VHH binders against UPF0284 protein YN1551_0030. Designs and how they scored, part 29

Target 1, 347 residues: UPF0284 protein YN1551_0030, of Saccharolobus islandicus (c3nj62)
Amino acid sequence: MIKEYYGAETFILNKDFAYILVIGTTDVSLIPGLTIAGATPELTHFTPAADAEYVLLGKCKSINTIPVSPTGIPTPALLTRASLSFINPLKIVVNAGSRILPKIPYIDLQGEPGKDIRKQALSMEKVNNIMENSIKLGEELSNEYELIMIGESIPAGTTTAMATLLALGYDAMDKVSSASPDNPKELKRKVVEEALRNLPTDSLQRLAKVSDPVLLGVAGTSLGFKGKILLAGGTQMTAAAAIINEFDKNKLKDITIGTTKWIVEDKFADMLSLAKQVGVKVLASMLDLSISAYEGIRAYEKGYVKEGVGAGGSAIMALVRGVSNNTLVRKIDELYSELVGSNNLHI
Below, E stands for the ipSAE of ESMFold2; O stands for the ipSAE of OpenDDE; V2 stands for 0.75 times the mean of E and O plus 0.25 times the DockQ between their complexes.

## First folded at step 10 (VHH; framework vhh_7z1x_3)

Design v08 (from u06 with K107R; at its last look DockQ between E and O 0.69; V2 from the best seeds 0.60)
Fold by OpenDDE, look of step 10:
Structure v08 (fold): chain B 347 residues (1-347), chain A 122 residues (1-122)
Amino acid sequence: as target 1 above (347 residues)
Amino acid sequence: QVQLVETGGGLVQPGGSLRLSCTASGFTFSDYAMNWVRQAPGKGLEWLSGISYSGGSTYYADSVKGRFTISRDNAKNTLYLQMNSLQPDDTAVYFCARESYWRDTGRPFDYWGQGTQVTVSS
């Protein structure tokens, strides 16, 4: 139920671990298009807080309901919570830069929300804060854990990931994933092309211009941590790996990306190629949601959402520990049922 | 080259019925959830109804629940909206929209049709 790429090994994951969720926002999520009554792009600023709250509490506090699509497709946090329920690891929320702060305990990296990458995403001061503090966090975690899994929650993070990868010299144009079956490549391309204009020569300055606080927080935490790291995500975590590699060329040997089959099988992206370019190993959970009782869950098999909040990595952790696909789906359905039953859908 | 084309709009008296159609092309229609939204004069966009990729699940706004019925024929790449008991407040341009996940793009829909005018007037 787990596919290995580029020498990834699953046996390393059969240890106690801490789940680290790095949250933040980027104003890139505000760039597109049409809004409907009661739904504005600004709602995306609540998503990281909501995801974090749901993972820890099973409910949201920052918004009335957990984020779902108009047709009931839930946030990947639901998958994450389901998978982690079989393990119950230490869960730490890390705020790298969120416009909306979660109403739960969290560690603050003293960063800031990312701004439009077409201008300047982050100040150098805040970039330094994120990196320094996340490195310290990683170091501290090393005192207790040999393994950590890092997830992310940042809407429009695939766009900033693409910009980041390109800024670091990788061939990443039109290769990052999307939370939709059809990747909105044109919009991302335009934004990223503009963002890549007049890049500074210094790597950190380039990251300040076109990256986001979450990527930096993930990278810093990883750089500081002395043990094994599972980066739970897709192309965003690939970008994080690229950042890590920029600062420490030997660090990736201790890093593996844990993702979903929907990411690696995505015809409109090329995460594996990107991972190969970066030089990072990949594990993919082959979780089959087609047997779910709910359309909103089965929609994942059609290419919706695909990843987020450490869903793929969490599934991998559960599967490695002997949890079956059927058992996972049963739990997912249970949690979804509770959501639907309470009319806790947020559009 | 995703394309959505709405048809079936027109003038109808209060209490009347209309059936809108949306023909999709340029993508695998059966893989996507589809939605109807409308925009009344001087007002913002309003979500009306959504249907899962298979048609097995349907969703409605309170404003149209019990009056409107969404359906789809995946073999014909067509989305439908049966509108009954139409009221003057239903006057608007009606759009079909392909659903996306808003966490990725900041918007719930990624492609729209040009819309079809529905006017309810005595």
Scores: ipSAE 0.583, ipTM 0.832, lowest interface PAE 1.1, mean pLDDT 91
Fold by ESMFold2, look of step 10:
Structure v08 (fold): chain B 347 residues (1-347), chain A 122 residues (1-122)
Amino acid sequence: as target 1 above (347 residues)
Amino acid sequence: QVQLVETGGGLVQPGGSLRLSCTASGFTFSDYAMNWVRQAPGKGLEWLSGISYSGGSTYYADSVKGRFTISRDNAKNTLYLQMNSLQPDDTAVYFCARESYWRDTGRPFDYWGQGTQVTVSS
């Protein structure tokens, strides 16, 4: 039910842990001029707040439903909430730089929303704020936990991840994933190629230019934490691991990426090549959603969404504790059916 | 190359019907949820209807519920929109769109057809 790569093992995960969800937005995600009336309004800038609210509360406050596609394909936050319901870890929401603030308690890193990476994503002041405050958070968590799991929610985060990996010298062009089955690459490539022009020589200045607040928040929390870390995400977490490696080469021995089979097996990306280059271990949830009663859930098996909000890592944590695939899918279907039963889907 | 081609538009009297078709090529059509979107003169885009990859689930905007029916034939790589009880407000260019997922780009659709004009006029 869990596949291991590069020496990753599951026995390190049988510990009490905190779930840390780092949220933010980047202007890279904003669609020029497109407005969809009647089904799925402007979800991009609300998605991180809505994901965080849903994971913590089982409902959203920032929007009337959960983030969902026009044909009912839900946010991976649904998968995360289902998996974590069997464990009930402490859940901490961390605002690294979101345009829409969640209507729940959160830790603020004093960052800012990422701007267009073709010009300048973040000011150096805000980069320093995010790094300093996230490192302190990691240090404080070390007093109570030997293990943390860190997830992310940031639309367009795979584009900034590719830019970040390339800016740090990794062979990452066309290797990041997409929430689309085919992984259309032209826009990502064009945006990233423009972003990489005239990079400064200083690593932190490179990150200020082309990264995003969430990658920095994930990396800083990891740098401050003294125990084992499960980075719960897809190819974006290889970028976070690369940042961590830039500032502490020995830190990666304590870090494993926990992701989904849809990420690792995606032939339109190469997550394993990225992980190998960075030197980070990988676990993949083999959760099988084909037995779900709902096409919106089964769409994950077609390559929609693939990962986010810690879905793969949370499934791994449940599976390690003996929760079966059937039990996880039953819970996922239960949560999804509540949305259909309340007419929340598509409103 | 991914290609979506709409046909079946034209002039129709109020109360009339049209059936739009969208022929897909360059990708595995049965792996994708599909949608219809329209743009009236001088207006923004309006989502109308969506259908799951298998055709087993269909979705409609309130403005077209009961009048429009989305369907697909995966063996023919074709998406359909049956439009009944058409009114002048339905005058627009109608596009079929392949559903992606907005978290990458903020856009729920990654490929669009060229569109077909529907004009409802007395």
Scores: ipSAE 0.570, ipTM 0.851, lowest interface PAE 1.9, mean pLDDT 89
ESMFold2 (binder alone), look of step 10: mean pLDDT 88; pTM 0.889

## First folded at step 11 (VHH; framework vhh_7z1x_3)

Design w01 (from v07 with K107R; at its last look DockQ between E and O 0.74; V2 from the best seeds 0.64)
Fold by OpenDDE, look of step 12:
Structure w01 (fold): chain B 347 residues (1-347), chain A 122 residues (1-122)
Amino acid sequence: as target 1 above (347 residues)
Amino acid sequence: QVQLVETGGGLVQPGGSLRLSCTASGFTFSDYAMNWVRQAPGKGLEWLSGISYSGGSTYYADSVKGRFTISRDNAKNTLYLQMNSLQPDDTAVYFCARETYWRDTGRPFDYWGQGTQVTVSS
């Protein structure tokens, strides 16, 4: 049901917790430059807002419907919402730097959208804002909670994660995850190689150059929080853990990555190796979506999406509390059916 | 390396039919949803139809619904598009495209063929 890696323990997760969703955008998502019938890469700028809205409201406000691929594959926010529906924790949306702001209550870290990492992702001023404010947020959360789960929503975040890990000295080339069965490694490699040219010697300046606002927001929040932390995600959260480790070498003892089986079993990535390099524990939900009534959901088993919006961590939390795989899938199917009417797919 | 090769395009009269094929190589075809898109002169790309990895689910744009049929043969690594009742407005270059989740790459498709020209004219 849940696999443990590098000494991870599930018993600590059976407590009240807050779900923190850190959202932002990076212009790295714009690099491919392909458009379809009015749909442009700029639509990815709506994804974080839409994901946040859906998790909180069960519907989107920034766009007409939740993001679904042309063949019905939904955002991982669906899985997140389904899993969390059995727990109903406090949910807080944190804006680290989004070009499109969600139409719901959120906490602003006073950051900025990430720019092309081949040039300069973030200004030092905004990096400092994100870190200072997220640390403060973490501290405040400590006054009420002993456990928090942090999710992320940022398109192209795996590319910035790879750049971040490499900039911090980890062996991460071609090892990060993707939202497709076959990882577009060539594109990521080229972008990251260019981004890593002429890196500054200072760690924070390196992060400013090649990271994204969400990674920094996740790291800052974690650094400020005094209790246990479940980083819900895959290689992006591994990168966040690396950032955390850069600032506080002792912090990772209180941190566990919660992810999905699709991440840890991905033959085109090596998240567990990265986690080992960083020194962070990992839990993987062994959620089986093959029994879903909907092919768009079953596509996850083929390697589509794999993670996002805290899906893996959320599933872990539900499973630890005794929710069965079948029950989770039924809920996922229920929510999916509400979204996909007759020919109601949105590209 | 991933390759997609479209064939079957040509000149047809209004009301006519064509069947396009797309042959895939360099990846496990049966693991991927596939799509047809087109681009008319001076216009942007238009999504037409998609099919799930197994072929069990099909999807169509309103512009082609009832006229076009998407199918696939995973044993032959081939995607098909049967186009009936063709009209002059259907004149375009037609592409097959492999589907990816758009959150990662910024687009719903990561690989395209070279395209095949379809011209509908009297």
Scores: ipSAE 0.624, ipTM 0.852, lowest interface PAE 1.0, mean pLDDT 92
Fold by ESMFold2, look of step 11:
Structure w01 (fold): chain B 347 residues (1-347), chain A 122 residues (1-122)
Amino acid sequence: as target 1 above (347 residues)
Amino acid sequence: QVQLVETGGGLVQPGGSLRLSCTASGFTFSDYAMNWVRQAPGKGLEWLSGISYSGGSTYYADSVKGRFTISRDNAKNTLYLQMNSLQPDDTAVYFCARETYWRDTGRPFDYWGQGTQVTVSS
């Protein structure tokens, strides 16, 4: 039910842990698209706040339901909450720089929303705030935990991840994933190629130009934490690992990426190449959603969504504790039926 | 190369019916959720209806619920919209759209047809 790559091991994961969800936004997600009445454009801005609220509360406060497509394909936060319901870890929301703040308690890194990476994503002041405060958070968590799991919610975060990896010298062009089955590589390539022009020489200045607040928050929390870390996400977490490696060459021995099968098996991306280049271990949940009663859930098997909000890592944590695939899917279906209803979604 | 081609539009009297078709090519049609969107003269785009990849689940905007029926035939790579009880305010260009997941790009639909004109007049 869990596939291991590059020496990853599961035995350490059966410890008490805190789940850290780092949220933020980037103006890359606002690069022009059409506004369509009835498919609410607010979900681009509200998704991180709504995901955080849903994971913590089982409902959203920032929107009436959950982030969901016109045909009922839900945010991966639903998968995360289902998996974590069998464990009930401490859940901490960390605001690295979100335009919309969640209506729940959170730790603020004193960052800012990422701007257009074709110009300048973050000021150096805000980069320093994020790094200093997230490192401090990681150090504080070390007093109570030997293991943490870190997830992310940031729309367009795969585009900034590709820019980050390329800016740090990795062969990452066209290798990041997409929430779309086909992956919009041309759009991502255009944005990133423009962003990479005129890069500063200094690594932290390069990150300020082309990265995002969430990758920095994930990396800083990891740099400060003294125990084992499961980076719960997809190809964006290879970018986080690359940042970590840039500032501490020995840190990756304590880090594993926990992701989904849809990420590692994605023919339009190359998770395993990125992980190998960075030198980070990978675990993949082989959770099978084809047995769900709901087409909105089964759509993940068609390549929709793939990962986010710690869905893969959360599934891995439940699976190592003996929770079966059938049990996970029944819980997912229960949450889906209770939250969105049977047939009509009006977001 | 993804292509969506709408047909079946035309002029119809108030209270009349039309059936729109959208023929898909260049992708595995049965793997994708599909939607209908319209644009009335001088107005923005309005989502009307969506259907799951298998056809087992359908969704409707309040403005068309009970009057319009979405369906699909995966063997023929074709999406349909049956429109009944048409009124003058249904006059619009009607587009077939392939669903993606907006979180990555902000776009809920990645490919569109060129549209078919529906005019309700007399």
Scores: ipSAE 0.652, ipTM 0.874, lowest interface PAE 1.5, mean pLDDT 90
ESMFold2 (binder alone), look of step 11: mean pLDDT 88; pTM 0.887
OpenDDE, look of step 11: ipSAE 0.618; ipTM 0.847
ESMFold2, look of step 12: ipSAE 0.578; ipTM 0.852
ESMFold2 (binder alone), look of step 12: mean pLDDT 88; pTM 0.886

Design w02 (from v07 with T100V; at its last look DockQ between E and O 0.65; V2 from the best seeds 0.00; counts 0 for: pae E 2.4 > 2)
Fold by OpenDDE, look of step 11:
Structure w02 (fold): chain B 347 residues (1-347), chain A 122 residues (1-122)
Amino acid sequence: as target 1 above (347 residues)
Amino acid sequence: QVQLVETGGGLVQPGGSLRLSCTASGFTFSDYAMNWVRQAPGKGLEWLSGISYSGGSTYYADSVKGRFTISRDNAKNTLYLQMNSLQPDDTAVYFCAREVYWRDTGKPFDYWGQGTQVTVSS
């Protein structure tokens, strides 16, 4: 139920671990388009907080309902919560720079929300804060854990990931993932091309210009952590791995990306090629949601969402511990039904 | 390229019925959830109805529930909206829209048709 790439078969997953969710926002998510049905780009400001709250509480506090599409497609946080329910690891929410703060306990990296990468995403001061504090966090986690799993929640993070990879010299144009069946490649390309104009020579300054607080938080935490790291995500975590590699060329030997089959099988992206370029191993959960009782869940098999909030990594962690695909899907359906039954869906 | 074309709009008496169609091209229609939205004069966009990629699940706004029926024919790449018991306040431009997840775009829809005018008047 898990596929291995680039030597990931040797990665140890059967240890106690902490789940670290790094949250933040980027104003790239606000780049213009038609707003319909009450949904505004500004709603993306709530997504990270809502995801974090749901993972910890099973409900949202920052918004009235859990965000879902008009046809009931839920946040990947649902998958994450379902998978982690079989393990119940320590869960830590880390705020790297969210415009909306979650109404739960969280660690603050003293960062800031990312701004439009076509201008300047982050100040150097805040970049330094994020990196220093996240490194310290990683070091502290090393005192208790030999394994951590890091997830992310940041809307439009695939765009900043692409910009980050390109800024660091990787061939990443049109290769990052999307939360939709089709990838809005043209829009991303235009944004990123503009962002990459007049790049500074210094790597950290490049990251300040075109990255986002979450990628930096993930990278810093990883750099500080002395044990094994499962980066739970797709092309965003590949970008994080690239950042890590920029600072420590030997660090990736202790890092593996845990993702979903939808990411690695995505014909509109090339995550595996990116991972190979970066030099990071990949595990993909072969979670089959086609057997779900709900169309909103089965939509994942059509290419909706694909990843987020550590869904792929969480599934991997459950599967390697003996949880069957059917059992996992039943739990997902259970949690989903509770959302629908409580009329707790946000459309 | 992705294209959505709405048809079937027109003038109808109160209590009358219309059937709208939306023909899709440039993408795998059966992979996408589809939706109907409308915009009345001087008002914002209003979501009306959504249908899953397979057509197995349908969703409705309270304003149209019991009166409107959404359906699709994936073999014909066509979305439908059967509108019954039409009222003057149903007067609007009606759009079909392809659904996406907002984690990338911040929007629930990425492609729209040009719309079709529906006018309900005595």
Scores: ipSAE 0.560, ipTM 0.823, lowest interface PAE 1.1, mean pLDDT 92
Fold by ESMFold2, look of step 11:
Structure w02 (fold): chain B 347 residues (1-347), chain A 122 residues (1-122)
Amino acid sequence: as target 1 above (347 residues)
Amino acid sequence: QVQLVETGGGLVQPGGSLRLSCTASGFTFSDYAMNWVRQAPGKGLEWLSGISYSGGSTYYADSVKGRFTISRDNAKNTLYLQMNSLQPDDTAVYFCAREVYWRDTGKPFDYWGQGTQVTVSS
């Protein structure tokens, strides 16, 4: 049900934990130019707020439905909420720099939305704010928890992850994942190659130029936390681990990436090469969605979405506590059926 | 190289029917949800219909529900739109579009055909 890579162990995960969802936006995401008349509007910059609201409340406030594709392929937040419903951990939303703020309580890192990495993603002032406040958050969580799980929501975050890894010296060109069955590598490569021109020598200045607020928030929270950390995500979390390693080489012994099978098995990316280079352990959920009653859910088995919002890590946390694959899928289908029954998937 | 090529457009009288085809190449067609979108003269793009990767689930905008039928033949890498009861305000360029999860690109569609003109007149 769970595959282990590079010495990852599951027994450390059977503790009480807090779920930390770090959200943000970056201008690297393409602005939608399509008016989707007759379909539920889907605005990229609303996605992090909507994901956070859905995970916490079971409904969105920032948009009329959950983030969903025109043919009903839902945000991974649905998978995360289903898995966490069997555990009910404390859920904390952390705003690292989102253009749209969620209509729920959140911790603000005093960052900013990421700008175009071809110019300058973040000011040094805002990078310092994110790092200082996220490190402090991690230190405060250490007083109450021996384990935290950290997820992310940031559209276009795989492009900024590739830029981050390359800026830190890792062999990452074309190795990050995509939320599509194949991978739009040419667009990602072009954007990242432009971003990497004329890099500063200082590591933090490089990150300010080409990274994003969410990677910094994930990394800083991890640097401050004194226990075990499950970084719940895909190839973006190898970039977070690389940032962590840059500032504390001993920290990775306490860190495991928890992801999905669709990330580790993706033939158009190379999660395991990135994790090996960084020196971070990996667990992969083998959750089988093929038994779902709904094609929108089964689309994940075709390589749509793959990961996000802590879906893989949340499934791992449920599985280690004895929740079966069938039970998880029944809950996922239950949540999905509520969307179909309310006609929130289209119109 | 991803290619989408629409055919089947033309001039039709009000109340008439047309069947559009979109032939796909350069990718595994059966792994992708597909959609039809149109653009009327001087107007923005309007999503019309979508179909799941297997063809088992279909979705329609209210403006076309009951009149249009989306289908696909994965063995022939072809997407279809059967359009019945056409009205003058259905006049537009019709595009097939490959669906992606918008998280990567900010757009729900990454590749488009060149479009086929449908004109409903007289």
Scores: ipSAE 0.517, ipTM 0.835, lowest interface PAE 2.4, mean pLDDT 89
ESMFold2 (binder alone), look of step 11: mean pLDDT 87; pTM 0.876

Design w03 (from v07 with N35S; at its last look DockQ between E and O 0.84; V2 from the best seeds 0.00; counts 0 for: pae E 3.0 > 2)
Fold by OpenDDE, look of step 11:
Structure w03 (fold): chain B 347 residues (1-347), chain A 122 residues (1-122)
Amino acid sequence: as target 1 above (347 residues)
Amino acid sequence: QVQLVETGGGLVQPGGSLRLSCTASGFTFSDYAMSWVRQAPGKGLEWLSGISYSGGSTYYADSVKGRFTISRDNAKNTLYLQMNSLQPDDTAVYFCARETYWRDTGKPFDYWGQGTQVTVSS
């Protein structure tokens, strides 16, 4: 139920681990489009907090309901919570720069929300804060764990990921993933092309200009952690791996990306090519949601969402521990039914 | 390229009915959830109804529940909205929209039709 790429078959997953969720926002999510009642771009500011709260509590506090699309497609946090329920690892929320702070315990990297990458995403001061503090966090985690899994929650993070990869010299144009069946490549490309104008020569300054706080938080945590790291995500985590590689060329030997089949099989993206360019191994869960009782869940098989909040990595962790596909989907359906039954869907 | 074209709008008396159609092209229609949204004069956009990619699940705003019915024919690449018991406050431009996931772009929909005018008046 897991596919391995570029030597990932040797990655050890059967150890105790901590789940680290790095959250933040980027104003790239606010770039123009039509808004409808109840679904404004500003809702993206709440998404990371809501995801974190749901993963830890099974409910949201920052908003009244769990974020769901108009047709009932839930946040990948649902998949994450379902998968992790079979393991119950230590879960730590790390705030790298969220406009809305989660109403749960969290570690603050003393960063800031990312701004429009067409201008300047982050100040150098805040970049340094994020990197220094996340590195320290990674070091501390090494005192207790040999394995960690890192997830992310940042809307529009695929756009900043693309910009980051390109800024670091990788061939990433039009290759990052999307949360839709089709990839809105044109919009992303335009934003990124503008963002890449007049790049500074220094790598860190480039990241300050076009990246986001979550990518930096993930990278810093990874750089500080001495053990094995599963980066739970798709092209965003590939970008994080690229950042890591920029700072430590030998670090990726201890890092593997854990993602979903929807990411690696996406015909409108090329995550595996990006991973190969970066030099990072990949594991993909073959979780089959087509057997779900709910259309909102089965929509994942059509290309909606695909990844987020460490869903792919979490599924991998459950599957390697003997949880069957059917059992996992049953849990997902159970959690989903609770949301629907309680009218906790946020449209 | 993606294209959505609404038809079926017009003038109707209170209590009357209309059936809107939306013809899709330029993408695999059966892979996408679709919605109807309207905009009344001087008001913002209002989501009305959504339907899953297969048509197996439908969703409605409270304002139209029991009066409007959403459906689709994937073989014809067409979305429908049956509107019954129309009231003057239903007067608006009606749009069909292709659903996306906000996590990617911050938007619930990525493509819209040009809209069709519905006017309910005695």
Scores: ipSAE 0.550, ipTM 0.821, lowest interface PAE 1.1, mean pLDDT 92
Fold by ESMFold2, look of step 11:
Structure w03 (fold): chain B 347 residues (1-347), chain A 122 residues (1-122)
Amino acid sequence: as target 1 above (347 residues)
Amino acid sequence: QVQLVETGGGLVQPGGSLRLSCTASGFTFSDYAMSWVRQAPGKGLEWLSGISYSGGSTYYADSVKGRFTISRDNAKNTLYLQMNSLQPDDTAVYFCARETYWRDTGKPFDYWGQGTQVTVSS
């Protein structure tokens, strides 16, 4: 139920851990410019807050329902909550730079929302704030935990991840995933090519130009933490691992990416090539959603969504504790049934 | 190349009916959820209805529920909208749209067609 790549091992995952969810927004999510009548593109900024609220509370406070597509395909936060319900770890929400703040307790890294990477994503002041405060958080967590799991929620984060990997010298063009089954790459490539013009020489200045607050927050927390780390995400976490490697090459021995089968087996991206280039180990949940009663859940098997909010890593944590695929799907369906019973399936 | 082509629009009297069709090409139609949206003169886009990739689940905006019916024929790569009890405020250009998931791009739809005009007037 778990595939291991590049020497990854599961035996350390049966320890107590804290789940760290790093949230933020980037104006890159606004570049395509599509407005739905009755909704605006700016409402996408609620997604990280809503995801964090749902994972912690089982309901959202920033919106009346959870983030969901017009045809009922839910946020991966639903998968994360289902998996974590069998473990009940400490859950910590970390604001790296979200335009909409969640209505729950969170740690603030004193960052800012990412701007358009074609010009400048973040000021150096805010980059320094994120890095200093996230490193401190990692150091403090080391006093209580030997293992942490770090997830992310940031719309358009695969575009900034591709830019980050390329800016650090990795062969990443067109290799990041997408929430679309076919991964339409044209827009991402054009945005990233423009962002990469005139890169500064200094690594941190390159990241300030083209990265995002969440990648920096994930990387800094990892740099400060002295134990084992499961980076719970998809191709964005290869970018986080690349940042970590840039500043502490010995840190990657303690880091594993935990993701979903839909990420590692995606023929329109190349997660495993990115992980190999960076030198980071990978575990993949082989959770099979085809047995779900709901088409909105089964859509994941068609390549919708694929990963986010720690869905793969949280499934891995449940699976290593003996939770079966059938049990996970029953819980997922139970949570989904509560969603459809609310009659609020639109954003 | 992804293409969506809407047909079936026209001029109808209030209370009348039309059936719109959308023919898809350049992608695996049965892998994608689809929607109908419209744009009235001088207004923004309005989402009307959505259908799951298999056709097993359908969804409607309150403004059209009970009057419009979405369906699909995956063997023919075609999406349909049956429109009954049409009123003058249904006058718009109607588009079929391919659903994506906005978390990664900020867009709920990545492709739609040129649209077909529906005009409801006495």
Scores: ipSAE 0.455, ipTM 0.799, lowest interface PAE 3.0, mean pLDDT 89
ESMFold2 (binder alone), look of step 11: mean pLDDT 86; pTM 0.871

